VHH binders against Gliding motility regulatory protein (frzE). Designs and how they scored, part 32

Target 1, 240 residues: Gliding motility regulatory protein (frzE), of Myxococcus xanthus (p18769r270to509)
Amino acid sequence: DISNEVREQLDRVESDLHMLRDDAFRFVRRNDDGINTLHGNLAKMADHVAEARLVPLSTVFDAFPRAVREMSRTQGKEVDLVIENADIGVDRSMLGDVRDALVHLLRNSVDHGVESPDTRQQLGKPLNGRIRIRVRVDGDMLHIEVEDDGRGIDPERLRQAAISKRLINAVQAAALSEREAIELIFRPGFSTRDQVSELSGRGVGMDVVKRKVETLGGSVGVSSRIGRGSTITLRLPQSL
Short names: E, the ipSAE of ESMFold2; O, the ipSAE of OpenDDE; V2, 0.75 times the mean of E and O plus 0.25 times the DockQ between their complexes.

## First folded at step 22 (VHH; framework vhh_7pa5_2)

Design dd4 (from cc3 with S53D; at its last look DockQ between E and O 0.43; V2 from the best seeds 0.41)
Fold by OpenDDE, look of step 22:
Structure dd4 (fold): chain B 240 residues (1-240), chain A 121 residues (1-121)
Amino acid sequence: as target 1 above (240 residues)
Amino acid sequence: QVQLVESGGGMVQPGGSLRLSCAASGFTFREYYMSWVRRAPGKGPEWVSEINDEGSSTYYADSVKGRFTISRDNAKNTLYLQMNSLKPEDTALYYCAAEPDMWGYSDWEYWGQGTQVTVSS
C-alpha cells in the first residue's frame, strides 16, 4: 500500500530528523557560531515534515453521511449531517483514532440525542434531526465539534446515576454545577459498559473517548442544554 | 422496587429453540434500552443482544446473529429473546439488563437474576 510506504518513509525521515537534531545540538554545543542557523534549519525541516503528515479530514468525513443515514434509518429517524471545513488537515497518525472517536459521537447523537419523529413533532421541532460537525484550527490545536439538536443531557439524571454507582454521595452531587454534572459522563467508572462493549462495538463510554483523545495529547469537552441538544468538542494537536 | 425477572430458560438439544422473557417493574421501562447478557461457567459476561427504547432498532453479537431475535412489548413491560438453532456454546446464565436512554451514558443500571439455558445432547 503506497500510503503505508509513504507513512513509513515519513516516520523514518522524522526519526532521522530527530537524530540529526540531537547531533546538531551536540555539534552546536561544541561550535557556538553555527548554533542559530542549524537550529533554525532543523525547526523548518520539522515543520515541513509535520505538514507532510497532514491528511484532510474529508478522508474520514466522506463516509459519515452514509453512516448517519444508516444509523438513523434503523431507528426510524431522519438526521441531516452538516459538515463544515472538512478540508482541514489532521496528522495521519491520528486519523484512525479521530475517526473512531467521531463515529462514537455520531452514534450517541443519533441514538440518544435526536428524538423520534413523533417526539420531535410534539415538541415543535423539525421532524429531521440535525448533526453538525465543525472543524477549526486555533493556534496549534485542531478543534472538532459534533453538535446535535436533540434532547440534550439531563444533569440531574447524571447526578442520580453517579449516586447510584456510588461515585459520589448525594451532598456531592447536589454541589455540582450543571456543567460539572454533565461532565460526569467522562468520569472513570461512570460508564462501565466499556469492558463488555468492546465485544459489542456499541456503548463505548465517553470516558474511553476522553482517554483516547488525551492519549493523543488532546482534550474533550461537552456542552448541553435540555431540549436543545449537545455539543462535544475534541481538541487535538494539529501536528504531533 | 425495581425488578427484572427472567424466565423461559431450560435444557434443549442442539438445534433446538427457546424463548426467554424478562418482566420489568419498578421503573419506566419504555425509557430504557434493554439487553441480554449471558455468562457461561468460568467465563466473563458476554453481551448478546440489545434493543432500543422504542423497539425500532436491534443489535446482536456476531456469535448469535441470524439465530437470536430480540423484541420488546412496552405495554407489557416485557423483553424477549427468541433463540433458534441453539448450540452447546450458547449454554449460559442469561440476564436481562436495562440501560437508561441517556446521551453519553453507557451502562446497565438494572439486572435480573438470570435464567439458565443449557444446550446439550
Scores: ipSAE 0.301, ipTM 0.637, lowest interface PAE 1.7, mean pLDDT 86
Fold by ESMFold2, look of step 22:
Structure dd4 (fold): chain B 240 residues (1-240), chain A 121 residues (1-121)
Amino acid sequence: as target 1 above (240 residues)
Amino acid sequence: QVQLVESGGGMVQPGGSLRLSCAASGFTFREYYMSWVRRAPGKGPEWVSEINDEGSSTYYADSVKGRFTISRDNAKNTLYLQMNSLKPEDTALYYCAAEPDMWGYSDWEYWGQGTQVTVSS
C-alpha cells in the first residue's frame, strides 16, 4: 500500500519535528538557567568583595570623645558623648567624609544645642548634656543618628531668617509645617558663611553636610522638639 | 531697627595700637555671636575675630593671633577690638557683624558700616 507507506513516513517526519522543537526549547531554557546562575554567583562574589572593603567606624569615632570634651570646655559646657555600634563598617573611601560630617554635627550640638549648666539646672535637666551617636544597618544602608538633649531647633526663628535672606517670602514661610521649617537648615543659601577650623573652629552650614552625604549616595534628615533636643540622621550606602 | 555702629578707627604708625568699638541696638545683643571682619583696599572681606554670646570664648584669624583681643560688654551692648602691634597689612575698613546663636545656621545677619584703620609710616 503505497498510500499507507507514505502516511507512515509522514508520521515519522512529524515525530522528528516534535523532537527538534522540544530540543530547541530545552536548549533555550538551559542557556537561561546558566545565565541566571552566573548572575547569582557574580552577585555573591560582589557582596564578598564589598564586605572585605569595609572598615569599622570606630577608626574615626574613637577621636570623638576627646573632641567633644575640648569643644565643651571651650564653650563652658558639660557634655557626655555616648557612641553605639561603632564596630559596624563602611567603605574605606567614605570614612573621611563621614568623619567630617559628624564633627560638624557634634560641634553644632555642643555650641548651639546643649544649654549652659545654669540653664539646664533651671530646666530640671541633668547638668551634663548628652550627645548620642547610634549606628545601625538596614539592608545595604547605614543609619547614623546624632542626638542631643539640648534646646532643640526653633522653627519660627528659621522662618524669619529665611525671609530676611529672601529665600522665601512671608506667605511661603507661613505655609511651612514645623518640620519643613526646621529643614530650612539644609537649604542652599541659608548658611553661607565660609568657615573653617583654622579660623574659629566652627563647622560649616548644614547644606554643605547634606551635599557631602548626597554625593555619597545618601540622605540627611532632622527631627527636633523645643526643649527636648534634636536628632540628625545620616543615611548612607554601606558600600560604594 | 537694627544698628551696629563702629568707631575708634584712625591713622597709626606701625607698632601702634587702636581700640575699636561697635555699639549695637535693635536686637538682643547677648544672644548673638559677634565678629570683626575687615576689607583691605581692592580685596574681599576677611574674617578677623569672633566672640561667643557671653564672652567666654574668643577666636582669631592666624594673621592677628597674639596682637588683637576681642571682648564684649553685654550690659552696654558694645563689642570691642583691641589692636596692638599694628602692621601696614592691617590697613582696612573694619566691620562688626552679628551671627545668631542657632543650631545649624551660620551666617552674619547684621553688619555695621565700618570704621577705617590706616597703618602707615
Scores: ipSAE 0.496, ipTM 0.686, lowest interface PAE 1.6, mean pLDDT 86
ESMFold2 (binder alone), look of step 22: mean pLDDT 85; pTM 0.860

Design dd5 (from cc3 with N52S S56G; at its last look DockQ between E and O 0.52; V2 from the best seeds 0.59)
Fold by ESMFold2, look of step 22:
Formats: C-alpha cells, sequence, structure tokens
Structure dd5 (fold): chain B 240 residues (1-240), chain A 121 residues (1-121)
C-alpha cells in the first residue's frame, strides 16, 4: 500500500537524519576534545619552561648571615639571622634585584631596628636581636617576609615628619590610620638625607626598595608594633 | 626646646688643629645619629662625618678621612669633631645635625647654627 511505502520512506529519512546528527556531534566533540587536549599540553609546557628558569633563593641568601654579622659588628650590636625556606626558587632574572632589596631591609633592621645589647637588657629583651627571613609561595606569587624584634616604627613621629616636610598638612596627617602613617616610609621624597651623602654606610630609604619590587611586578607592605619590631613583606611573581 | 650649639671654631694656620663641640639639649641625645656638615663660602652643604647613636660606628667623607675624628659623650649630650692637619679647603661654617635612629626614615631633624673654622696662612 501506498501509505505503507510513504511511512517507510519517512522512517528512512528519520534514520538518516539521526545518523547525520550523531556524526555532527562526534565531529564537534572530537574537535573540542582535541582543542582542550592541546590547551592542556601547552599549559603543561609553559609550566615546565617557567620552572626551568627558577633558581633557589639560597643562591643569594647564603651570603646574608655573614653580611648581617659584619653589619652588626660595625654597629656594636648582636644580631642573629634566621632564614626559612630559602630552597624556594625565583626567576633567575630577578635574583639581583631581590638581593639588593633584601640587603636594604637587613641594613635598616640592623642599624635602626634592633637595639644595642645594653638597651635590650634595660627593656628585658634577649641580648641578641633577631632578624627572620621567611619565604613562602601563594599561588604564583612569592612572599618574602623580613622581620626584626627591634624597637618598631613610630607612626606619630612619621606623621610629624611628613607635616614638617610639607608633604601633607596637619588635617591630612590626623586622618591617616596608624598603618597609613607607617606606610609614609615608602613615599618618594620622604627620606631625603640619602640624597645628600651616599657614603654614610647606612641603609637607604624604603622608596628605593618599593621601586625595585614594583619594577619586578610586585608589591611591598609593612607592619610594626612599637617595642616589638617590624615586618616588611615583599610580594613578587615567582616567574617573569 | 631643642637646641644644638656648636663651639670651638676659630682661626688656625694650615697644619693646625681644632676641636669642635656641639652641646645638645631638649631631646634624647642617645637616640639620634649625629653628623657634622659644613658649608664653605659660596658653596652648598657638604657632609663631613657621622657617628651612630651609641658611638659604635663612625663615617667620614673622603676629603677628611684620616685627619678628622668624630666622637660623642652621651652622658654629657655632647658631640665632638677633632680636626687635625687642617687645610685652607677646610674653611667653612660647621654645623651639627641630628637624625633620629629610626627604621625606614632618614632625615636631619635638628640643626645647629654653626661655628666658623678658618684656615689661613
Amino acid sequence: as target 1 above (240 residues)
Amino acid sequence: QVQLVESGGGMVQPGGSLRLSCAASGFTFREYYMSWVRRAPGKGPEWVSEISSEGGSTYYADSVKGRFTISRDNAKNTLYLQMNSLKPEDTALYYCAAEPDMWGYSDWEYWGQGTQVTVSS
């Protein structure tokens, strides 16, 4: 019958359409799978290249205990340096800038952070001061903390210095939180003496450290408590 | 009130010696790095020497190294500069300057009025 023949033709057309649909889905799926595999492999290759460029921070940190000992001797102080996780790596191209930044931080901590043994005895502190360098990785960012157990940073003195230098007025200074006042150490032009004599043999202003770190794509932070000490944190991309 | 008062300047012949003093009051002297800075006629300021808060470290400009000796007496709140083998080039007004011993901040917070040193044949 003629009606049965039409039904059979419609069934064949339907079957052909289902096969075409299935072929199309297989093509799309295979293409998507291939693209995803390629992206995955490229990501793995990029990770391997980045890791091959990493050099342990110990490469530059190993000289620091001797440097701190010499700085301390020059200042008549006793300072112990503790370094944690120096086997963590950083892009070889950043080693010099990281070294330079950390030398500035160590110089500041020895010169101005850690008190003399006599002063520490009067304050009830251990006679040997302490500086700790701690390295950790958070995602693709490297964190280097330099902490001392010295006198800390006085935010009110920084407010008054900034007013005296006409960098801010008294109203602006009063509006700064304690944290914001301490961050004045990073402000360009705040520590002006180093421009008069580079030969003093003392540490350099924190604006130099901040600029070096920012050139590497990072950031710098500070926390401090009077009488307890200060911590400077460098945050850097591990790879460039 | 904070004061830094220099004394001990004068006139000497080349090769002579002078000892400068700077008497400090109105602040906690032992918590400051102390410097000598000089200004020759018609010239800008020139840093000469520096001593740490408790006297452990001393620093000198190349032009005076070996001839000048900086020292301090924290019990008397006094800074000193012993100047030997003086040259005409050392002729200047000599100031003492105080910088707080403070993490991350470096600036001469207090200045004296200066004492004149004149080296002439």
Scores: ipSAE 0.565, ipTM 0.729, lowest interface PAE 1.2, mean pLDDT 86
Fold by OpenDDE, look of step 22:
Structure dd5 (fold): chain B 240 residues (1-240), chain A 121 residues (1-121)
Amino acid sequence: as target 1 above (240 residues)
Amino acid sequence: QVQLVESGGGMVQPGGSLRLSCAASGFTFREYYMSWVRRAPGKGPEWVSEISSEGGSTYYADSVKGRFTISRDNAKNTLYLQMNSLKPEDTALYYCAAEPDMWGYSDWEYWGQGTQVTVSS
C-alpha cells in the first residue's frame, strides 16, 4: 500500500531528523555561529516533515453525508449534515481512529439525539435535524466538534442509570453537577454493553471513544442541554 | 413493576422455525431500544438482534443475519423474533433486553427471564 510506504518513509525521515537535531545541538554547543543557522534549518525541516504527514479531514468527511442519510432514512428522520473546515489536516496515523470516533458520535446523534419529525414539530423545531461538524486548529491542537440540535442529554437520567448500575450511590449522584452528571457517559463501566456488542460493531461506549482519543494524546469533552442538543469536542494533537 | 416476559421457545429440528415474543410492562416501551440476547450452555452471552425505539432500524449479529427477523409492536408493548432455518448452534436461552434511548448511553436496563430454544435432530 503506497500510503503505508509513504508513512514509513515519513517516519524514517522524522526519526533521522530527530537524530540530526540532537547531533546539531551537540555540534552547536561546540561551534556557536554556524550552529544557529543549522538549528534553524533543522527546525524548519522538522516542521515540513510534520506538515507532510497531514492529510485533509475531508478524506474522512466525504463519506459522512451518505452515512448520515442512510442512518436517518431507516428511522424516518431527516438530518442535515453541515461540515466546516474540512480542509484542515490531521496526522495520517490518526485518521482511522478519528474516523471511528466520529462515526460513533454521528450514530449517537442520529439514533438518540435527533427527534422524530413528529416530535420536532410538536416542539416547534425544524423538521429536519441538524448535525454540525466544526474543525479548528488551536496552537498545536486540533479541535473537532460534533454538534446536534436534538433532545440533548438528561443529567438526571444519567444519575439514575449510574445509581442503578451501582457505580455511585444516591448521595454521590446528587452531589454531581449537571456537567459532571453528563460526563458519566465517559465513565468506565457506565456503558457495559460494549463487552457483548464488540461482535456487532455497535454499542461502543463513549468510554472507548475517550480512551482512544486519550491514547492519541488528546481529550474529549461534552456539552449538552435538554431540548437544545449535544456537542462533543475532540481535542487532538495535529501532529504526532 | 418492570417486567419482560419471553415466550415462544421450544424444541425444533434443524431447519425449523420459531417465533419468540417478549411482553413488556411497567415502563415506557416506546422509549427503549429492544434487543435479543442469548446464552448457550457453557458460553457467555451473545447479542443476537436489536431494534430501535420506533422500529425503523434493525440490527443483527452475523451469525443470525438473513435467518432471524426482529420486530416490535409498540401498541402491544411486545417484541418479536422470527427465527428461521434454525441450527443446532442456535440452541440457547433467549433473553429480551431493554435499553433506554439516550445519547451516549449503551446498556440494557431491564432483562427478561429468558425462553429456552433447543435445536436438535
Scores: ipSAE 0.656, ipTM 0.792, lowest interface PAE 0.7, mean pLDDT 88
ESMFold2 (binder alone), look of step 22: mean pLDDT 87; pTM 0.872

Design dd6 (from cc3 with S106T; at its last look DockQ between E and O 0.48; V2 from the best seeds 0.62)
Fold by OpenDDE, look of step 22:
Structure dd6 (fold): chain B 240 residues (1-240), chain A 121 residues (1-121)
Amino acid sequence: as target 1 above (240 residues)
Amino acid sequence: QVQLVESGGGMVQPGGSLRLSCAASGFTFREYYMSWVRRAPGKGPEWVSEINSEGSSTYYADSVKGRFTISRDNAKNTLYLQMNSLKPEDTALYYCAAEPDMWGYTDWEYWGQGTQVTVSS
């Protein structure tokens, strides 16, 4: 696969650049006058290599409209997917992990976020749910937001769930702010089914998503309001 | 008090049929995804089937797909599993399990005591 070959070549070049950088630093420490120029050139080269590794997120997003339609149909729901700034690039090495994480988020929004049409009608909401993916670059970080206009997350239900799982006691649960209570979804052991969950094919817990994102040098956040929906934010390095 | 009570198990010959029921009480049934999980002797638990809170979506393990049908009656707080074309390998203790319908939450909160299904000639 030519793509894999190119990737391997890029990885090799990056590795070589790092070695050269190290050697250059050693050399420059020995030679005062040439140090700044070599360092500058190496930095520029590193930037070029990093840019060459970027792949548009549209590569991942192009499949999402169909996936969301299919997931929604099986749930008896209608969900509109809106994607903003799909042309922004992500490091090729992260593409698979980002895809997996986003699919998980979309599934959660369709399954557990967006209400049924009947419920939405009763609530005075549009019959069709909406999921929005927003991408932005902030400095050296990539921000991907997945927002739904569903039922939101109930912090009290999460407190109760955490108590039931014996992750926290009632006193600890009561001491949590609403934000902290919502963030329980990322806590190890909270959202993961024991060994049986791998069998149900549905549910990688949000703790796994968090770990994956963190392994990539990123972070994950959540904001939610009852009746208004939820937003998950992935922060990832623009380049590795 | 939360209770899940399974019923309908028994002994049947291969190719036979059984209908399991799970009666739920003590919690808001309509706010939970419901699943059937089975445990065969000497084996670990195996997920069998799941149904969403509204009953509009159903999921099955490959081993039972096309043979088993999960359903629910939220008015009666009851979960069902129609099992057709039963095989000896379907012999197990069958549990109903309840999972809260919550964003980002993927664990069963409540379990029944189970009902025994034995498929033998």
Scores: ipSAE 0.742, ipTM 0.839, lowest interface PAE 0.6, mean pLDDT 89
Fold by ESMFold2, look of step 22:
Structure dd6 (fold): chain B 240 residues (1-240), chain A 121 residues (1-121)
Amino acid sequence: as target 1 above (240 residues)
Amino acid sequence: QVQLVESGGGMVQPGGSLRLSCAASGFTFREYYMSWVRRAPGKGPEWVSEINSEGSSTYYADSVKGRFTISRDNAKNTLYLQMNSLKPEDTALYYCAAEPDMWGYTDWEYWGQGTQVTVSS
């Protein structure tokens, strides 16, 4: 039975090929497993480093109540500032930019948002105005909301201003929703006092705030209701 | 139509006084911050003073603090600038400018044509 010997050798060759295939798959799996483990460990280490670089927002927010008090006194207004969740951290390198953006928002709310005590009394509002800063984290994004209970933002006035400045024509203005009209405050060229300083007692253009936030990888939103107030939302990466 | 008309300028000696007025029409005056801005010969505009919509808060450039007083009369739609202890460097064309009292909008939306102030011996 010489043909049995040939079949037996062919069976051995087939078995050897299966073992080589299995060994190759084991090698690939081991290498992939090792790389996946290293990727996981590196990601975990990167997260730890990013977390170690975080500094609580309170390091800059703690000065805001005094700043709002001084702004309010200058304007003859009574404004309470409420800050929520300032223990949340952000990359130290972003603190200055966050502080600057929020100072602009606070200045606007005190100067132009919150009404004088006499006006608030006539409108049936609490005599003291309110500004609320609220922080939260959603994934790796920091959300900072600055809300006031002032007069709100009038979309029709903004449409007319944009037409007068030739940023849009009347047809374009009529096509804007109320939200789109309010967002004109962020439009380049809308606020033309490019170099307004704090010495003037006024806020700076909101296009500057938006540009800074976008440079940091974030975005800015606005919502407002006439007579009820406005909310500006900054979305920023928590770390670089 | 919107108009801002300045008056009260003139020539004075150093140490003298002038009172500028700015008559406003064609818009709701009490809803605007009002400013005085001056332009000296060969120089760009320089902000001088500002008053909020209700007249409750006033602001001054360092160069004029203690010498100038801004005021407004919302019943008469008129802005004023009392200028005392005038110096030669105050020589300029003085404009009134109106900025809406609005969240997020920082623009001198309306301007007057200016009134000349000249301080020289």
Scores: ipSAE 0.585, ipTM 0.750, lowest interface PAE 1.2, mean pLDDT 87
ESMFold2 (binder alone), look of step 22: mean pLDDT 87; pTM 0.876

